# VH-VL binders against Stromal cell-derived factor 2-like protein (SDF2): the designs that were tried, part 6

Target 1, 181 residues: Stromal cell-derived factor 2-like protein (SDF2), of Arabidopsis thaliana (Mouse-ear cress) (q93ze8)
Amino acid sequence: VEITYGSAIKLMHEKTKFRLHSHDVPYGSGSGQQSVTGFPGVVDSNSYWIVKPVPGTTEKQGDAVKSGATIRLQHMKTRKWLHSHLHASPISGNLEVSCFGDDTNSDTGDHWKLIIEGSGKTWKQDQRVRLQHIDTSGYLHSHDKKYQRIAGGQQEVCGIREKKADNIWLAAEGVYLPLNE

## First folded at step 15 (VH-VL)

Design x3 (from w2 with heavy chain E101H)
Fold by OpenDDE, fold request of step 21:
Structure x3 (fold): chain C 181 residues (1-181), chain A 119 residues (1-119), chain B 112 residues (1-112)
Amino acid sequence: as target 1 above (181 residues)
Amino acid sequence: EVQLVESGGDLVQPGRSLRLSCAASGFTFSNYWMSWVRQAPGKGLEWVANIKQEGSEKYYPDSVKGRFTISRDNAKNSLYLQMNSLRVEDTALYYCARETHLDYGMDVWGQGTLVTVSS
Amino acid sequence: DVLMTQSPLSLPVTPGEPASISCRSSQSIVHSEGYTYLEWYLQKPGQSPQLLIYRVSNRFSGVPDRFSGSGSGTDFTLKISRVEAEDVGVYYCMQGTHWPYTFGQGTKVEIK
């Protein structure tokens, strides 16, 4: 199944199987922006992200997402954008990944380059991909380090400039819009 | 914008019951654990109870266990503390505070509500 | 219960000079996963407590750089590099690793 712009998807961390997740809870350090974590549950409304084009581009809802394309991911519930910057992530001290802005407020920190592993040209479900942050060059990253204070059990999500196995994500569950033809 | 407001504090005799409330606003209440922390006049802080987001977990110190019950109504953005069998040593300013799942502690506190237990 | 012991209990300071508060736990407060949930709170006069430091050494958002936390195992320290008038209040350490949460006695920081 093609991942098209406008599709609402869950991104699953390949290694840990946790889904990219976000709540309206700010980080306690760094940017203080809305936190992004890895969530173990498959069924969760806070793990949906809408694939959006960068403003000023020609891509529109229903278009295929090409490898190498710069995209934005909007958290479905909070309407904030997947974001990164040079702040240190709270557990590992890597690049912080957060949620920023809203429907009318976005910046280049919301831009991610989609990199499809292998020979695939367009983004598809269950396809191994990396998301590289444009401004920091950090790859969307996760690991088994978790927030453990009150048994939250959610993984840290951060950015790392090194390309590693822990940078691989897959579009898993989702509502995929039809491909424009 | 983010705010916690406690209420229900009163002067009561030992053995009586009292129910405290905490009204949350300016944030998604259901995303947070919530705690009660008390402070006797001129004394330090003592953790009293906390409750998980969905209310499925509750924790108490021995000093209040069996007498106090923490609860919440996420639809009403409200936290409660039912205090039974009150003792003189329960006299304190009672704060509600929110806790996150992000490894930092109680980052937002109310102004407190005063509970006085006296004969 | 984990006993948290602060020292000193009273700390008069001159503006501009450094301050240091010790917090000792009666047992290790290292979580099974290796993290240490030691927090520092400040209660300014007439105000509610506010979070300063979490997980031993992480400054909470908005906390000035002059505050720093350190330590490991059972011994922890809060330092203020240059005390300012607004830093007056009672500082509490708290462990959040073991149930129940337990606070230190508090350290009253005053300006000389």
Scores: ipSAE 0.914, ipTM 0.950, lowest interface PAE 0.5, mean pLDDT 96
Fold by OpenDDE, look of step 15:
Structure x3 (fold): chain C 181 residues (1-181), chain A 119 residues (1-119), chain B 112 residues (1-112)
Amino acid sequence: as target 1 above (181 residues)
Amino acid sequence: EVQLVESGGDLVQPGRSLRLSCAASGFTFSNYWMSWVRQAPGKGLEWVANIKQEGSEKYYPDSVKGRFTISRDNAKNSLYLQMNSLRVEDTALYYCARETHLDYGMDVWGQGTLVTVSS
Amino acid sequence: DVLMTQSPLSLPVTPGEPASISCRSSQSIVHSEGYTYLEWYLQKPGQSPQLLIYRVSNRFSGVPDRFSGSGSGTDFTLKISRVEAEDVGVYYCMQGTHWPYTFGQGTKVEIK
């Protein structure tokens, strides 16, 4: 199945199987913006992200997402954009990944380069990919370090400039819009 | 504005029951654990109870276990503390506090509601 | 229950001078995953408590950098590099690693 602009997808961390997750809880340090974590549950409404083009580009809803394309991911429930910057992440001290803005407020910190592993040209479900933040060059990253103060820990999601196995994500569950012919 | 407002504090005799309420506003209530913390007059802080987002988990210290019950209504953005078999030593200002899952503790507190247990 | 012991209980300080508060736990408050959930709270006169430090050494948003937390295992310290008048109040350490949560007795910081 092709991942098209406008599709609502869950990104699964390949190594841990946790899904990229966010909800209306701010970080207690760093940017103070809406937090982004890894969530272990498969069924969760706070793990959907809408694939969006960068403003000013020609891509539109239903178009395939090409390897090397710069995209934005909008959290479906809170309407904020997957974001990164130079603030330190809470657990590992890597690059903070947060949610920023809204339907009418976005900046270059919301831009991610899609990198398909292998020879694939367009983004597909269950395909190994990396998302590299444009401004910081950090890869969307997760690991087994969790927020554990309260039972049911979620994984830290952060940015790291080193290419590692923990940078690999797959589009898993989702509502995929038809490909434009 | 993020806000917690406690209510229900009263003067009661030992052995009586009282129910406290905490009204939350300005944030997504259902995303947080919630705690009750009390402070006897002129004394320090004592954790009383907390409850998970969906209410599936509740924790108490031995000092109130079996007598107090924490609950919540996410549809009403409300936290509750049912206090039974009240004792004189339960006299305190009772705070509700927001508790996050991101390793930082109770970041928002109400102003408290006063419970006085006296014969 | 984990007993949290603060010292001193009263700390008069001169504005501009540093302050240090100790907090010791009766047992290790290191989580099985290696994290330590030691928090510091400040209750200013006539106000509700407010969070200052979490996980031993992390300043909560909005907390001035003159506040710092340190320690490990069972021995923890809160430091104020230069005390200001607005720092007056009662400071509490709290462990959140083990049920039940337990607070220290509190340290009353006053201006000389």
Scores: ipSAE 0.900, ipTM 0.942, lowest interface PAE 0.5, mean pLDDT 96
Fold by ESMFold2, fold request of step 21:
Structure x3 (fold): chain C 181 residues (1-181), chain A 119 residues (1-119), chain B 112 residues (1-112)
Amino acid sequence: as target 1 above (181 residues)
Amino acid sequence: EVQLVESGGDLVQPGRSLRLSCAASGFTFSNYWMSWVRQAPGKGLEWVANIKQEGSEKYYPDSVKGRFTISRDNAKNSLYLQMNSLRVEDTALYYCARETHLDYGMDVWGQGTLVTVSS
Amino acid sequence: DVLMTQSPLSLPVTPGEPASISCRSSQSIVHSEGYTYLEWYLQKPGQSPQLLIYRVSNRFSGVPDRFSGSGSGTDFTLKISRVEAEDVGVYYCMQGTHWPYTFGQGTKVEIK
């Protein structure tokens, strides 16, 4: 199934099967922006991300997302954009990944390059991809390091400039808009 | 702004029951674990209970386990502490506090409500 | 339960000078996953507690950089590099690694 602009998808971390998650809980340090974590369950309304083009480009709803495209990912419930910057992530001290902005406010910290592993030219469901942040060069990353103080089990999501197995994500569950053309 | 407001503290006799409430505003209540922490007059802090976002997990120290029950109503943005079989040692100012799954502890506290257990 | 012991219990300070508070646990508070859930709270006179430091050394948002935490294993320290009048109050360490959570007995910081 083709990932198109406008699709609302869950991004699953390949190695741990945790889904990219956010909600209206700020980080306690660093930027203080809305937190982004990996969530262990499949049934979670806070794991949906809407695939959006960068403003001022010609891509429209229903267009396929090409390998190498710069995209934005909007958190469906809070309308904030997947974001990164040079602040340290809470557990590992890597690049912090957060949610920032709203429907009308977005900046270049929301821009991610889609990198398809292998020979694919367009983004498809269950395809192995990386998301590289434009401004910091960090790959969207997660690992088996969890927030565990209160017996919860969400895992850290961060950015790392090295390509690693833990930077691989799959578009899993979602509402996939039909391909145009 | 983010606020927690406790209520329901009173003067009660040993062996009686009391229910405390905590009203939350200015944040998405259902995203946070919630805690009760007490402070006896002139003394330090003692953690009393906490409860998960959807209410499915609850934890207590042995000093109150079996006597106190923490609960929440996410539709009303409210946290509760049912205190049964009260003892003189339960005399304290009771705070509610919010707690996160992000491991940075109790970042917002209420003003407290005073419970006095005395004959 | 893990006993948290603070020293000193009373700390008179001169504004502009450094201050240091020790917290010792009766057993290791390193979680089996390798993290140490040690926090510092300040209760100013007539106020509710406020979070200063979490996970040993991380400054909570909005906390001035004159506050720092350190330590490992069973021995932990809160430092104030240059004490200000607004820093007066009772400081508590707390461990969140083992159930139940336990606080130290408090250190009252006051101007001498």
Scores: ipSAE 0.366, ipTM 0.789, lowest interface PAE 4.0, mean pLDDT 92
Fold by ESMFold2, fold request of step 21:
Structure x3 (fold): chain C 181 residues (1-181), chain A 119 residues (1-119), chain B 112 residues (1-112)
Amino acid sequence: as target 1 above (181 residues)
Amino acid sequence: EVQLVESGGDLVQPGRSLRLSCAASGFTFSNYWMSWVRQAPGKGLEWVANIKQEGSEKYYPDSVKGRFTISRDNAKNSLYLQMNSLRVEDTALYYCARETHLDYGMDVWGQGTLVTVSS
Amino acid sequence: DVLMTQSPLSLPVTPGEPASISCRSSQSIVHSEGYTYLEWYLQKPGQSPQLLIYRVSNRFSGVPDRFSGSGSGTDFTLKISRVEAEDVGVYYCMQGTHWPYTFGQGTKVEIK
């Protein structure tokens, strides 16, 4: 299944099977922006992300997302954008990944380069991809380090500039809009 | 503005019951664990309960276990503490506090509601 | 239950000078994955407690950089590099590693 602009998808971390998650709970340090974590459950309304183009480009809803495209990912429930910056992540001290902005406010910290592993030319469901943050060069990353002060820990999500197996994500569940043309 | 407001504190005799309420506003209540912490007059802090986001997990110290019950109503943005078989040593200012699953503890506290247990 | 012991219990300080508060646990508060859930709270006169430090050394959002936490195992320290008048109040350490959560007795910091 083809990932198109406007699709609402869950992004699964390949190694741990945790889904990229956010909700209206800020980080306690760093930027203080809305937290982004890995969530262990498959059924979770806070794990949907809408694929959007960068403003001022010609891509439209229903267009395929090409390898190397710069995109934004909007958290469906809170309407904030997947974001990164130079603040330290809470557990590992890597690049903080957060949600920031709203439907009408976005900045360059919301821009991610789609990198398809292998020979694919457009983004498809269950394809191995990386998301590289434009401003920091960090890859969207997760690892088996959890918030565990209270039971049922969520997993840290951060940015790391080095390519690692832990930067591989798959578009898993979602509402996949039909391809234009 | 993030706010927690406790109510229901009263002067009661030993052996009686009270129910405390905490009204939450300015944040998504259902995303947070909630806690009750008490402070006897002129004394330090004592944690007395917490409850998970959906209400499925609850924890208590032995000093109140079996007598106190924490509960929540996410539709009403409200936290409760049912306090049964009250003792003189339960006399305290009772705070509600929100607690995060992001490991940074209790970041927002209410003003407290005073419970006095005496004959 | 984990007993948290603070020293000193009373700490008069001259403005602009450093202050240091010790907190000791009766057993290790290192979680099985290696993290230590040691927090510091400040209760200013007539106010509710406020979070200062979490996981030993992380400043909570909006806390001034004159506050720092350190320690490991069973021994922990809160330092204020240059005390200001607004820092007056009672400081509590708390462990969140083991059920039940437990607080230290408090350290009253006041201007002398």
Scores: ipSAE 0.437, ipTM 0.819, lowest interface PAE 3.1, mean pLDDT 92

Design x3 (from w2 with heavy chain E101H)
Fold by OpenDDE, fold request of step 21:
Structure x3 (fold): chain C 181 residues (1-181), chain A 119 residues (1-119), chain B 112 residues (1-112)
Amino acid sequence: as target 1 above (181 residues)
Amino acid sequence: EVQLVESGGDLVQPGRSLRLSCAASGFTFSNYWMSWVRQAPGKGLEWVANIKQEGSEKYYPDSVKGRFTISRDNAKNSLYLQMNSLRVEDTALYYCARETHLDYGMDVWGQGTLVTVSS
Amino acid sequence: DVLMTQSPLSLPVTPGEPASISCRSSQSIVHSEGYTYLEWYLQKPGQSPQLLIYRVSNRFSGVPDRFSGSGSGTDFTLKISRVEAEDVGVYYCMQGTHWPYTFGQGTKVEIK
């Protein structure tokens, strides 16, 4: 199944199987923006992200997402954008990944380069990909370090400039819009 | 504005019951654990109870276990503390505080409501 | 229950000078997963407590960098590099690793 612009998808961390997750709880350090974590449950309404083009580009809803394309991911529930910057992440001290802005407020910190592993040219479900942050060059990253104070059990999600196995993600569950002819 | 407002504090006799309320506003209440912390006049802080987001887990110290019950109504953005069999040593200013799963503790506190237990 | 012991209980400080508060736990407060949930709270006169430090050494948002936390195992320290008038109040350490949560007695910081 093709991942098209406008599709709502869950991104699963390949190694841990946790899904990219966010909800209205700010970080207590760094940017103070809405937090992003890895969620262990498969069923979760706060783990859907809408694939969006960068403003000013020609891509539109229903278009295929090409390898090398710069995209934005909008959290379906809170309407904020997957974001990164130079603030330190809370657990590992890597690059903080957060949610920023809204339907009318976005900046270059919301831009991620899609990199398809292998020879694939367009993004598909269950395909191994990396998301590299444009401004920081950090890859969307996760690991088994978790927030554990109140039995939350959610993984830290951060950015790291080193290309590693821990920054591979797959589009898993989702609502996929038809491909434009 | 993020805010917690406690209410229900009163003067009561030992053995009586009292129910405290905490009204939350300015944030998504159901995303947080919630705690009660009390402070006797001129004394330090004592944790009293907390409750998970959906109320499936509750924790108490031995000092109040069996007498106090924490609960919440997420639809009303409200936290409660049912206090039964009150004792003189339960006299305190009772704070509600929100508690996050992001490891940084109790970041928002109310102004407290005063409970006085006296014969 | 984990006993949290602070010292000193009273700390008069000259403005601009550093301050240091010790907090000791009766047992290890390292979580089974490896992290230590030691927090510092400040209660200014006539106000509600406010979070300063979490997980031993992390400053909460908005907390000035003159505040720092350190320690491991059972021994922890809060330091203020240059005390200001607005820093007056009672400081509490709290462990959030074991049930029940427990606070130190509090350290009253005053200006000389």
Scores: ipSAE 0.900, ipTM 0.941, lowest interface PAE 0.5, mean pLDDT 96
Fold by OpenDDE, look of step 16:
Structure x3 (fold): chain C 181 residues (1-181), chain A 119 residues (1-119), chain B 112 residues (1-112)
Amino acid sequence: as target 1 above (181 residues)
Amino acid sequence: EVQLVESGGDLVQPGRSLRLSCAASGFTFSNYWMSWVRQAPGKGLEWVANIKQEGSEKYYPDSVKGRFTISRDNAKNSLYLQMNSLRVEDTALYYCARETHLDYGMDVWGQGTLVTVSS
Amino acid sequence: DVLMTQSPLSLPVTPGEPASISCRSSQSIVHSEGYTYLEWYLQKPGQSPQLLIYRVSNRFSGVPDRFSGSGSGTDFTLKISRVEAEDVGVYYCMQGTHWPYTFGQGTKVEIK
């Protein structure tokens, strides 16, 4: 299945199988913005992200997402954008990944380069990809370090500049819009 | 504005019951654990109870276990503390506070409501 | 229950001078996964407690950088590099690793 702009997808961390997750809870340090974590559950409404183009580009809803394209991911429920910057992440001290802005407020910190592993030209479900943050060059990253204080068990999601196995994500569950003919 | 407001504090005799309420506003209440913490007059802080987001887990210290019950109504953005078999040593200012699933503790506190247990 | 012991219980400080508060636990408060949930709270006169430090050494948002936390195992310290008038109040350490949560006795910081 092709992933098109406008599709709502869950991103699964390949190594741990946790899904990229967010909800209205701010970080206690760093940017203080809405937190982003890895969630173990398969069924969770807070793990959907809408694939959006960068403003000013020609891409539109229904278009395929090409390897090398710069995209934005909008959290479906809170309408905030997957974001990163130079603040330290809470557990590992890596680059903080957060949710920022809203439907009318976005900046370059919301821009991610899609990198398809292998020879694929367009983004497809269950395809191994990396998301590299444009401003920081950090790859969207996760690991087995978790928030554990009160029955959390959610993984830290952060950015690191080193290309590693822990940078690989797959589009898993989702609502995929038809490909424009 | 993020806010917690406690109510229900009163003067009661030992052995009586009292129910405290905490009204939350300015944030998504159901995303947080909630705690009650009390402070006897001129004394330090004592944790009293907490409850998970959906109420599936509750924890108490031995000092109140079996007498106090924490509960919540997420539809009403409200936290409660049912206090039964009250004792003189339960006299305190009772705070509600929110806790996150992240690792940074109780970041928002109410102003407290005063419970006085006296003969 | 984990007993948290603070020292000193009273700390008069001259403005601009540093302050240091100790907190010791009766047993290790290291979580099975390797994290230590030691928090510091400040209660200013006539106010509700407020979070200062979490997981031993992390400043909560909005907390000035003159505050710092350190320690490991059973021995922890809160330091104020330059005490200001607004720092007056009672400081509490709290362990959140083991049920039940337990607070130290509190340290009253006052201006000389």
Scores: ipSAE 0.903, ipTM 0.944, lowest interface PAE 0.5, mean pLDDT 96
Fold by ESMFold2, fold request of step 21:
Structure x3 (fold): chain C 181 residues (1-181), chain A 119 residues (1-119), chain B 112 residues (1-112)
Amino acid sequence: as target 1 above (181 residues)
Amino acid sequence: EVQLVESGGDLVQPGRSLRLSCAASGFTFSNYWMSWVRQAPGKGLEWVANIKQEGSEKYYPDSVKGRFTISRDNAKNSLYLQMNSLRVEDTALYYCARETHLDYGMDVWGQGTLVTVSS
Amino acid sequence: DVLMTQSPLSLPVTPGEPASISCRSSQSIVHSEGYTYLEWYLQKPGQSPQLLIYRVSNRFSGVPDRFSGSGSGTDFTLKISRVEAEDVGVYYCMQGTHWPYTFGQGTKVEIK
């Protein structure tokens, strides 16, 4: 199934099977922006992300997302944009990944380059992809480093500039808008 | 404005029961673990209980385990502490506090509700 | 239970001077993954406790940079580089590594 602009998808970290997650809980340091983590369960309403084009481009709802496109990912429940910057991530000290802005406020820190692994020219469900942050060059990344002070299994999501196996994500569950012609 | 307001503190006799409430506002209550912490008059802090976001996990120290029950109602943005078999040493100001799974501790506290256990 | 012991229990200070509070645990509070969940709280007179430092050395948002935490294993320190009048109150260390959470007995910081 084609991933189109306007689709609401879960992004699964290939190695750990955790889904990209956010909710209205800020980081305690760094930027203080809304936290982004990996969530262990498949049933989670806070793991949906809406694929959006960068403003001022010609892409519209239902268009396929081409390899190399710059996109934004909007957290469905909170309407904030997947974001990164030079602040340190809480556990590993890598690039912090957060949610920032709202429906009317977005900046270049919300821009991610879609890189399709393998032979595809357009983004499809279950394809191996990377998301490279435009401003920092960091790849969206996760790893087996968990928040552990209280019982809970959410894992750190961060940005890392090295291309690694732990930067591979799949579009898994979702509501996929039909492809335009 | 992020706020926690405790209520239900009272003067009660040993062996009786009491139920404390904590009303939350200004934040998404269901996203946080919640704790009760008590402070005997003129004394230090003692952690009493905490509860996971959906209420499925609860933890207590041995001093209150089996007598106290923490619970929450996310639809009402409310946290509760049921205290049974009260003892004189349970006399304290009881705070509710929110706690995060992001490992930075108890970042917002209420003003407390006073429980006095006395003959 | 992990016993947390603070020293000193009473700390009269002069504004503008540094202050240091020690906290010692009865056993290691290093979690099996290598992180240490040691926090510092300040309770100002007539107020609820407020978080200052988490995970040994991380300042919580809005906490002035004159506060710093350090330590490892069983021995931890809170430092105030230049004490201000607003810093008076009771300081508590707390470990969150082992159930149950346990606080130190408190250090009362007062202006001389």
Scores: ipSAE 0.381, ipTM 0.804, lowest interface PAE 3.5, mean pLDDT 92
Fold by ESMFold2, look of step 19:
Structure x3 (fold): chain C 181 residues (1-181), chain A 119 residues (1-119), chain B 112 residues (1-112)
Amino acid sequence: as target 1 above (181 residues)
Amino acid sequence: EVQLVESGGDLVQPGRSLRLSCAASGFTFSNYWMSWVRQAPGKGLEWVANIKQEGSEKYYPDSVKGRFTISRDNAKNSLYLQMNSLRVEDTALYYCARETHLDYGMDVWGQGTLVTVSS
Amino acid sequence: DVLMTQSPLSLPVTPGEPASISCRSSQSIVHSEGYTYLEWYLQKPGQSPQLLIYRVSNRFSGVPDRFSGSGSGTDFTLKISRVEAEDVGVYYCMQGTHWPYTFGQGTKVEIK
């Protein structure tokens, strides 16, 4: 199944099987922006992300997402954009990944380059991909560093500039919009 | 502004019951664990209970276990503490506090409501 | 239950002087994955507690850099590099690693 602009997807971290998650809980460190974590469960309404083009480009709803495209990911429930910047992440001190903005407010910190592993031309479900943040060059990353004081097992999500096995993500569950003609 | 406001503290006799409430505003209440912490006059802080976001897990120290019940109503942004079989040593200012799943601890506290248990 | 013991219990200070508060646990509060959920709270006169330090050494948002935490295992310290008049109140350590959560007795910081 092709990932098209407008699709709402879960992004699964290949190594740990945790899904990219956010909700209205700001960091108490770094930027103070809405937190982004890896969630251990499959059933989670806060793990859906809508694939959107960068404003001012020609891509339309239903178009395939090409390898190397710059995209935005909007958190479905909160309408904020997956974001990164130079603030330190809470556990590891890597690049903080957060959610920022709303339906009418987006900046270049919301821009991610889609990198398909291998020779694929367009993004498909269950395909191995990386998301590289445009402004910081950090890859969307997660690792076995968990928030465990009371919640038990959500993982830190951060940005790391080095390409590693731990920055591989798969589009898993979702509502996939049909490919345009 | 993020705010917690406790109410329901009163003067009661030993053996009676009392129900405390905490009204939350300025944040998404259902995303947080909630706690009750008490402070006896002239003494330090004692954690009394907490409750998970959807209410499925509740924890208590032995000093109140079996007598106190924490509960929440996420539709009303409200936290409750049902206090049964009250003892003189339960006399305290009772605070509600929120706990984050990001391991910061209890990051927002209310003003407290005073419970006095005396004959 | 983990007993948290603070020293001193009373700490008279002059503004501009450093201050140090010790907190000792009756058993290790290191979590199985290596993190320690030791927090410091300040209760200013007539106010509710406020979070200062989480996970031993990390300042919560808005906490001035004159506050620092350190320690490991069972021994922890809060330091104030230069005490200001607004820093008066009662400081509590708390462990959140083991049920039930437990606080130290408090250290009252006062102007002398």
Scores: ipSAE 0.636, ipTM 0.872, lowest interface PAE 1.7, mean pLDDT 93

